# VHH binders against Riboflavin biosynthesis protein PYRD, chloroplastic (PYRD): the designs that were tried, part 22

Target 1, 366 residues: Riboflavin biosynthesis protein PYRD, chloroplastic (PYRD), of Zea mays (Maize) (b6trh4)
Amino acid sequence: PRLAAGALSGRCQAQAAGDLDDAHYMRRCVELARKAAGHTSPNPMVGCVIVRDGRVVGEGFHPKAGQPHAEVFALRDAGNLAENATAYVSLEPCNHYGRTPPCTEALINAKVKEVVVGMTDPNPIVASKGIEKLQGAGISVRVGVEEALCRKLNEAYIHRMLTGKAFATLRATLSMNGIITNQIGKGADQSGGYYSQLMKEYDGVIISSDLAKMSALPLSREAGTNQPLCIIIAQGESSRLHIPSLSQEHASRAIVLADSPVTVEPAGVEVAVFRQIDLESILQLLAQRGLCSVLVDFREAGESFASLLNDFQEDKLVQKVVVEVLPFWLASDGLSNLAFGGSQSFPLKNLELRDVNGSVLLEGYV
Key: E = the ipSAE of ESMFold2; O = the ipSAE of ESMFold2 at other seeds; V2 = 0.75 times the mean of E and O plus 0.25 times the DockQ between their complexes.

## First folded at step 6 (VHH)

Design m6 (from d10 with A36T S60Y S63Y M109F; framework vhh_5j56_2; at its last look DockQ between E and O 0.03; V2 from the best seeds 0.00; counts 0 for: pae O 23.0 > 2, placed apart)
Fold by ESMFold2, look of step 6:
Structure m6 (fold): chain B 366 residues (1-366), chain A 127 residues (1-127)
Amino acid sequence: as target 1 above (366 residues)
Amino acid sequence: QVQLVESGGGLVQPGGSLRLSCVASGFTFSDYSSYTIGWFRQAPGKEREGLSSISSSGDYSTYYSDSVKGRFTISRDNAKNTVYLQMNSLKPEDTAVYYCAAGISYEDFYSTPYDYWGQGTQVTVSS
C-alpha cells in the first residue's frame, strides 16, 4: 500500500496506534475462528491470539463442541510467554465449569496482564461475568473491539440463543422469467461452488420429500467438511418414502418430519410425526437438537412445501435469503404466479449480487 | 414435556407495578445443578431483549440489564417451581411481550442458549 488510508497513514497510525493494533489482532481471532466453520454448533466460533511486545506468541481456535476452547489452545501455544501478555478473544471468555475449568481461570493462571474482548456474550448466564471475574483478579479488560465483525461471525449462534430457534436462510432458484426450478447452476454443487460452500456453513438443510426421492441429498464437496443434517419434509406422503441416495449406514445423516406415519427406506432414518408441520416448530426442534443454522432449500417442491414459507417475514422465521437466477427462460402454459406467495411485501437489507458461473446470485437479509 | 408458562401481564399506568410469574414443568429448579431462568421482552419491530436471570449456582445467581436495573427484581420460589419478575416504576417503553426462558448447561456445550421458552405474556403501559 502506498500511504493508502488506514494503518499506514502517519496521522492515523500515530494517534490511534493502540486501536489499530487491537483491530488487527481481533480480526486475526475471527480468521482463526472461521477455520472451524461448520464444526462448532451448538457452540460459537471463537478465536484467541496472545500478544507480547507486539508479537503473536500464541494463537488458537475452538475446533468443535466438547473440545478445548480457543483460549486454552492459545495459552498452550504461548507457554510461559503468556505471562504479562495481552490476550485477544472474539467472544467473552467463559466462566462456567463443565468438563474443564473455565477460560477465565486459565487466563488468570497464565497471569496475562490484559484481555481484549470482541463482544460480550449475550447469554445472561455468561454476560459480563467472565469480564468481571478477570477484572476481580486484577486483569485489565477492554471490550467491543471489532464488535460488529465478531457478532456477524456468530449471528446464527446469537439468533438461536436469543430466540430458541435456528437461524434460517431461504435458498431458491429461478429462471430468468421467474419460474421456480429444481436446477442449481452448473458447478454450484462442486468444490468451490456456492452451493457446496453453503452446505459446509449450515448445520442442517431442509428439503422436500420430492427432492429426496428424485435426487442425491444435498452435501458439501469442500474438503474436511462436516455434512449438514438433511431434514426431509414429508407433507401428504401417504405410507412410504424411499431415499435412493442414502445408504443404511448413513441413515443418521437424515431425519424425516412427516404429517402422518411413514415408513422410510433405508431403515434407521429417524421419523418425527406432527399433526401440523410449520416452519416455526421445525426451527425450534432443530435448535433443541443443537443446530444453530438451517438452510431451507426450495427445490423440487410443490404447494405443500411452499406453504412453510407463507408470511415468514411477519413471524421472523427466516433471517436471510439466497436466490440464484439461472440464465434461461422456461416454457410455461401462460401467465401465472411466477414467484412465492405471501401476504405482504418488504425490502431486503444489505443486498448483495454476484455472478456465479453465468448465473446471478442474490443475497440479502429479511 | 418441558414447559414454561408466564402469567401476571396486563394493562398498567405509567409508574405502576406488575409481578410476572413463570411456572416450570418437566423439571424442578432444585434438581438442576446448572441452569438459568431468564426474563426477556420483545416490543413490536424490536429485537428481543434480555432483562434478568437467576440460576441455581451461587456464583452466577442474578443478572440485570441496564435498562431495568433498580426497577425490576427477579426472584424464585423452588417449592412452587416458579420464578418471578417484580416490575416497578413502569414506563411506556416497557410495553412488550414478556417471556421466560430456561437455559440448561449441557455437559459438552461451550455455553448453552436458552432452549425453552414460554408463550409470553403481554405487558402494556398506557399513555
Scores: ipSAE 0.012, ipTM 0.356, lowest interface PAE 8.7, mean pLDDT 81
Fold by ESMFold2 at other seeds, look of step 6:
Structure m6 (fold): chain B 366 residues (1-366), chain A 127 residues (1-127)
Amino acid sequence: as target 1 above (366 residues)
Amino acid sequence: QVQLVESGGGLVQPGGSLRLSCVASGFTFSDYSSYTIGWFRQAPGKEREGLSSISSSGDYSTYYSDSVKGRFTISRDNAKNTVYLQMNSLKPEDTAVYYCAAGISYEDFYSTPYDYWGQGTQVTVSS
């Protein structure tokens, strides 16, 4: 029974105490990994801590694609203290040769006693090979410590590896009476605001051509961030498209996806032409370009832009939804009903809400 | 391509035991951090019945339907990319095709839409 007092009937399992120590160090791996948020795509965020005699003797994280992995930095930090230590890593150590030795070899050469892994690598090339290599060298390996936390950290990476498509989040703003608006909440796009934070978290932002013609392209105002690629959808566009907020020197910050040839101003903006544009094809293209995550920013959306979302749940094209609800009631001509995103009803999972400067931000998984 | 493959079915006498395996190919089961992995069965002429599930997101909670509670145990081996169903004290009423499935979970797999299904493995309890 759940009503019993815990003091006398508490849990005494020795394994539970050991799991709490492991969880502590794995959470530090996740904290370290997050220091590289927005910088590692297409690689995952990974952290590593080296523990000897109950003390952290080395720490590291993967700072950017093309740089050493977290384990290499942590082992360098620990030096010879890594011998007979326990290495905690948020993701299965790599077992492939690149510009540096594989992380399994680095751990073996450092003579670590044990490796504790948050999650196996979803990448088919490396799945379980790192664990097998370490075990073959006589190193004790435990797997699954804080697994849910480690997987949530890299949900976009995992999605891309499993599907070949970018992880997509749909963002929209509603009035209190359910009318989709083109204005975002007060301060949301300023440093510290939720929209600015979203721009840091996503590799790309999909916007309508109308938004691109009418306002500044989305960007993050968080310090030190890489800016998302702006993906501009130009279905049914005339032979030219002018993006007034984009200078020619910054043309590489945008790409135009069109259903017919279009001349873009400024010069140098990449244009990709498709016979037909659908969200699935967009997400595949973006993943091929190394983007793991994209935000579909539903502002200034015409019928053609909205049609990208007609079956997003049924076709598994969007994984997450972010809805900002503004604290005002918009005028309308009468009763209205608003719907996009398919013909079927479904619940959102893991709903969260936050107060964001007087508005409500709702987040959930499809 | 992502696939779930069941194995371990067969003929067993009443009171016996079987262990079913569900192996993923094309991805790792632990990559289902937003999904629950569960076992279902369908007896001839009956509707599909949910038996047990194990969460892959946020916790490692398990669920058992009343018909199998205390007799069946679900487990997951992340390193082998496999979910197991240990079935003990089997009865003739357990005769069915057993399916492994993965889907979005609210910790109640009877209401959870499942994206991936195996082809099933036959379990027959008879002497």
Scores: ipSAE 0.000, ipTM 0.091, lowest interface PAE 23.0, mean pLDDT 79
ESMFold2 (binder alone), look of step 6: mean pLDDT 79; pTM 0.808

## First folded at step 8 (VHH; framework vhh_5j56_2)

Design q1 (at its last look DockQ between E and O 0.71; V2 from the best seeds 0.00; counts 0 for: pae O 7.4 > 2)
Fold by ESMFold2, look of step 8:
Structure q1 (fold): chain B 366 residues (1-366), chain A 126 residues (1-126)
Amino acid sequence: as target 1 above (366 residues)
Amino acid sequence: QVQLVESGGGLVQPGGSLRLSCVASGSEGFTFSSYAIGWFRQAPGKEREGLSSISSSGDSSTYYSDSVKGRFTISRDNAKNTVYLQMNSLKPEDTAVYYCAAGIYEDMYSTPFDYWGQGTQVTVSS
C-alpha cells in the first residue's frame, strides 16, 4: 500500500499518500476542464474542485470565454461548505479586474483554508500575483501539483500567450515506404477516431484549396463539438473557388486566404488577400481572431501549399507533428517523393505512437 | 491597430548594461496607458521566454521572471508611449532577440499579448 510509515504511527497519512490525494483531486480538475475542450479559446481550459473533510463538496469548470471562471462555479456549487475547505485549481487563480472581480477575491470571501494550484499563470504580467494575494489573506497555497498535466492541457494557450501566434500541428499521412498520401486511415474520421478527435481539439484546420474542391471540409464527429474554422489556402491560377461541400448557411465555417482576389462559392465565405501567403502571417492572423490552435492538414497539397511548410521548424512556427502510417507500400520512382519541405534536418522530441485501426499514429514535438 | 517598435539593442560585454525602448503607436483614439506591456526574448534554438511586464497605469504593477529578477527593471512613460527595459549585469545567456508585446484585458482571464514588435538583437560576448 501507499501508506508509508512516518513520524506518526497508525491513523496517519504518509507523505506519499498525501501527495496522491492532491494528485487525485488535481487530475479531477483537469478532467472537468476537458469538458470545455474546443469551447474556451482564447481562454484556457480550467477546472476547480473544492474538498472538505476528504470529500468533494463543489466542482466547476470554465465553459466558454466571457463566462465565469472555474473557481466561481465551484464555489457556487459548494455554497457555505467552501469555508475552511481546500480548493484545487488547475491554473493559478486570476488576480486582475475585468468586468467582474478576480477569482482570488472570490476564494478569499468564501474563506477557503487552502488553495492547491496545478500551474502558475504563464502570462508574465499576472504570474504569481494570484498566489501572493491569497497568501496575503492568510490562505495556505501549494503549487505544482500535476504541473506537467496542467501545462499539457493548455499547451496551445501557453504558446499563444508567449508568442502571439496560434499553436500549430502538422498532420500528414505516409505509406509504409514513406510516401505522402492523401488518404486518412479507415475509421479515423468517425466518432472516436483520431482525426475526428483532432477536429474537436483544434480551433482551426488549414487545408489546400484542392482539398476543399474535392472533399468534404474537415469536421469532428464527436458529439457537442464546435467545429474547427476551415482555413482554405487559395494560391494560383483561378479567380474563382467553389467549395461544393459547404452550404451558404454554413459559410462562416470557412475563411479563404488568397494571394489575389478570389470569388468564392458559396456566397458569404470571408476572403482575406495577402501579397504573399506565409505560415507566420497566417498563425498571427488566426491568433488575433481568437484561435489558440490550428492543424495543418497536409492533403492534396501541391507545391504552393507545401511551400508554406518550408523550414517550419524555424522561429517555432510548428510545435507538433502527427503522422499516420498506413499499412501498404506505394509504387515509387525513387527517393524524390519521400519527403517535402525544409532545407534542414532536425530531430523530433517526445515521440509517442499508438495503433489506430491497423495503421500507426506517430506524434512528436519540433 | 497597435504598432510597437523596439530599439536599444546591440553588442555588450559581460557585466555590462543596456536600456531597451519600446515605442507604441496606434489608430485614432489610441490610449497607450490602457495597455499592459511585456518584454520577451528568444535565443537561437530556444523557446520564447517572458521576462517582465508592466500593467496598465491603473494598477502600476510589475512582474519579473526569476531569470532576470534583480538585474532588469521595467518602467513606462505614458507621455511618450514608451516602455523601457533596463538590463544590468548582462550575461552571455542573455543573448537573444528581445521583443515587446501589448495586450488589453477584456475578460476575467488574462488577455493574450496580441501586438508584437519586430524585435531588437542583444548580444553579450567578450
Scores: ipSAE 0.042, ipTM 0.504, lowest interface PAE 6.3, mean pLDDT 83
Fold by ESMFold2 at other seeds, look of step 8:
Structure q1 (fold): chain B 366 residues (1-366), chain A 126 residues (1-126)
Amino acid sequence: as target 1 above (366 residues)
Amino acid sequence: QVQLVESGGGLVQPGGSLRLSCVASGSEGFTFSSYAIGWFRQAPGKEREGLSSISSSGDSSTYYSDSVKGRFTISRDNAKNTVYLQMNSLKPEDTAVYYCAAGIYEDMYSTPFDYWGQGTQVTVSS
């Protein structure tokens, strides 16, 4: 058929549409990756989408450490349709051989034409090695599509990789007039509530021994959740600690960090004794045990528990804060100072807010 | 378990040199040569930055970030369980607390550095 000036415009439009589609497919990778939220530590959440001739022919995500990577599942799903396709992956494909086959070899053997990467691996030992391997095999590689989204997806993994400490989020509840309360908002801990979803997303939750003695241990009510490890801080505790909501069958759900020997009920709960309990040491210990993220749940906090948070900004021990503001004005005997922590003030970065069942949830970065 | 201790930090003039050491020790079964070692730094108000790494003794590959390539040199002495960072042509922007970190290659996407030192202060000023 005969081509006119409109045909040239059509080629330019097709290229522009294809470039915009890269962001779409990468966002799908992130959506897939989040299906494994709470299950992959110490591995990152990763998604992969295989596209051929504008059509998704395979997709996959990494379900947990020790299982195949996202690229392997996506390539299996695509079968022979992966040949000459474009593979979108939220994190640089691995290029090491271990119990999990290297993803670079899988992509090369499938004869994909191009790989589009959301972010490079932040680990300086392996950074760019996967990309270099693919390029050496003649595969075109583009990097940085939706990079901010891909980095936010794995902010805890990145933090652990770069610091050797778990990513820490401080959670607290305030009344409208600034009084710290021990009750969370109505419905927040039920399925779909923000607290239940936090418990699904975090590998561990740090609580005071007072909370553990008085209340049920934090858990998620989301379906299929791998429950967080409860880290119970027992400073100045007597020789005995009773956790009434924990059965012996579920003793592995909790660990007690104490400043002196303590006998825990039920039996079988791990106890670790420190000469001095400090947040930095806790975060390092948790990372060494495979946790990438931890929530510090500021409820029933005495002075000893609160002291863990002294200088948390100055020492870079907490990366994120989540504050729930309840729509109540609580009785008070005067003006009070809500401050705890360090000797300096600082603004929170990237502040976001949302309505949660009549309360306001504020989130920001330290 | 593995313990890392940095040393060799201090005050130096711009253009000067400094040599950092990272000495590793561990409990029974510790084999230093199996670990990759990385150097990181953190200046006040900034995120921790990866600077350099050296792989296990079997590979001995080195990596340098663009900010230090050509100025810093990483090396290791497995007989002494020690990794060095030779820092030349120092600039005021190199002022930071410097950390070493150790990790082993496991069956994972990427192995995080599992063990970290307490850090040593480097200050570059006139």
Scores: ipSAE 0.014, ipTM 0.360, lowest interface PAE 7.4, mean pLDDT 83
ESMFold2 (binder alone), look of step 8: mean pLDDT 79; pTM 0.805

Design q2 (from m1 with G103D; at its last look DockQ between E and O 0.19; V2 from the best seeds 0.00; counts 0 for: pae E 16.8 > 2, placed apart)
Fold by ESMFold2 at other seeds, look of step 8:
Structure q2 (fold): chain B 366 residues (1-366), chain A 127 residues (1-127)
Amino acid sequence: as target 1 above (366 residues)
Amino acid sequence: QVQLVESGGGLVQPGGSLRLSCVASGSEGFTFSSYAIGWFRQAPGKEREGLSSISSSGDSSTYYSDSVKGRFTISRDNAKNTVYLQMNSLKPEDTAVYYCAADISYEDMYSTPFDYWGQGTQVTVSS
């Protein structure tokens, strides 16, 4: 491996042969953490890399809520080589005694020389407690390396922690000429496709009753995933709703939210009836059920489903937007027919894009 | 079911002080000392920000965000089911709706999310 050189100040600093900068190791922590995508909720995704003499001597990640933290696995992997090493961790090490000993004690007992932290814990109960414990034991601590990347990794956890509400993402598909379409890109719902990956990353997916009646319920085709709870919105339905793709054995994978009593087939699907269904009420219910993240999948939407998204910027109910642009130009009677998103224009923040099998996937923040 | 009610907000000049109260109540079996309590704020057009917390039973475990450390002090009175936030040296940037939130006993491997929230009290710092 060649020496890497780069500096935020615009002047390069020399690196030792075989030594990599802090950003490289922290990005590895994020890569490791992502191996547990879809498995850690309500806990964050965390990775840890232990480096000694310019070499990675241990790696770990937090695989599932209730299991050891990333630091424990990384320290076990490093063994005696952790002494005098630098530990990179994407989230501040815990310093509380719960079901297992705190990670700060594990790092101290391994005699690491330095800990480099991607982000402090957003929870005020624990924030800085881990850092202070390590510093009190004589360990050097640096904070904020690749902080934006580490925060993005756990954006749903951070939002849920700070607000008590689920992180909400709106997903839609457009033609090249800006017409909302019900299709998703070819292959997007197959293993490795972006839609399949989204279904792995969210605790729940909100869909229209029309989609539920006409198509298979959204699911991830990634190996070993926990499937999202399917939340079906049944505003203005007559007294019956049939979900043909759902077996009675799997009725617990869906919940129907309705504005009046409705009989659902198959039997055993939970139905919740509200005086008034709006996005805030839906998000409150889902947070009470322990969901940290939800995706609003805007497909087969009627007027009532679309109305959930009126003024979605108000009250910060939606944090993120994901738009797929298909390589088609659809016939239209004139100018754009996009018809939701409120009466005010606003810029999206932190725009990112990528190419996905002939389409463009855009994401940005409200 | 837990209910939280904030009070003590108002208008104050820069450099002034306010004391916020958060009174908790609940259904049968409610035990205030089993909850960690946090203070949060939300300014117009911004996301909610965590400010300070105090562990269950008031055992001296407190946290303060960097934005308020040294200026704000959290305390609790378990006999009155109340948590206080003493806010000193207030700045215009502190203008927001202030919320208290409660979470179940702190025993998880990672931090736990706050499950119960108050309706908020307005604090305005201007002259």
Scores: ipSAE 0.000, ipTM 0.323, lowest interface PAE 12.4, mean pLDDT 82
Fold by ESMFold2, look of step 8:
Structure q2 (fold): chain B 366 residues (1-366), chain A 127 residues (1-127)
Amino acid sequence: as target 1 above (366 residues)
Amino acid sequence: QVQLVESGGGLVQPGGSLRLSCVASGSEGFTFSSYAIGWFRQAPGKEREGLSSISSSGDSSTYYSDSVKGRFTISRDNAKNTVYLQMNSLKPEDTAVYYCAADISYEDMYSTPFDYWGQGTQVTVSS
């Protein structure tokens, strides 16, 4: 035999290494994009990595609406090394002219050899047009590398684009014996705590009027964080609603959704009155106002607030559930104290569990 | 807070022309020139199709889909808060409801969905 067996093994190893390298670079795009969490809505989070001769020669991410896109930063960072390079991007490059050329034109002008895309644009009106533009210019395009990870990164953006409604997560706290509590775990709302981090990740938080009257409004304590809009649900209220933790200077941080006219203190808080308040209409309104994501914080809930969540699985209004379980066993009046949730039974998907400062945090998809 | 009103639709013969208008208004402090405007259409039983857009820049950069390039022209008059779509050489396939849409973040060059939509105007090309 004139050929050594090692030659065949080398070709298989080269293909396996190439696949791992693609996944590695796309995961780096996602990591870069996450640096802008809480800052890009209504725009998606996007990262871009330029690779030439097996080396990263440029990196970028979209830091904030109104600033350059990820591809622009990455191409700028790479300079002339972008020629004949591979560009990895977590979302299909844009093909629209604005104040600057679209990202497709930037990639074409830089003469990249190949573009690897994590996911196509979820907007059905413009989907695949960026990819087609690149292909038409002779650039090789591969799609779907780490697609699940890229879609999870922007799940709220995708949901808003496909449905016209904000992505909703239900958050509740339970005792160990299943009793809904109005307190959150020790340290959860402090810097680094899971609740503080949730407030950074969501564009808005929906709370009951009772919570707003009794407690400080939800806030993130993470550095450099944009605060969520507080959406206060007021049903069956008297003609006045007082929010003691909200100053007039910060009145724009809250909106009250009511089923009848109410006067809110402090002055300047927006009030929207509906004949009937339901979660679907709320989520549509918030999406139209530019919110991609909202957290429904189930604390100090009365029957009116709880009714927003009737059959939330069947109506597909809530996509994710976050439950904190406290290490306490609370007194119970009976079996009815241990139940909440409508008339449907269903398993959660993709369940994750974390230990958070002595409590257990459970997360899953509806 | 931003309202868009289309007008200028109607019935036209094949080969004819129509001019659509999209007038924008908004709350105090509204700045029309900061919005990119797009035209879309949806025919019965078909998916909504993007046709043309015009940037918020002073150069009024434009985009056209291949289905309308050369026949349709988009333009804007920022003093009147209005965008126009001149439609020439109309075909029966152009029959649809036509919508204008405004994008607050269009200057970002990402595929951001248009945030505000008009109610639409009917264009019918037949007979």
Scores: ipSAE 0.000, ipTM 0.198, lowest interface PAE 16.8, mean pLDDT 81
ESMFold2 (binder alone), look of step 8: mean pLDDT 81; pTM 0.821

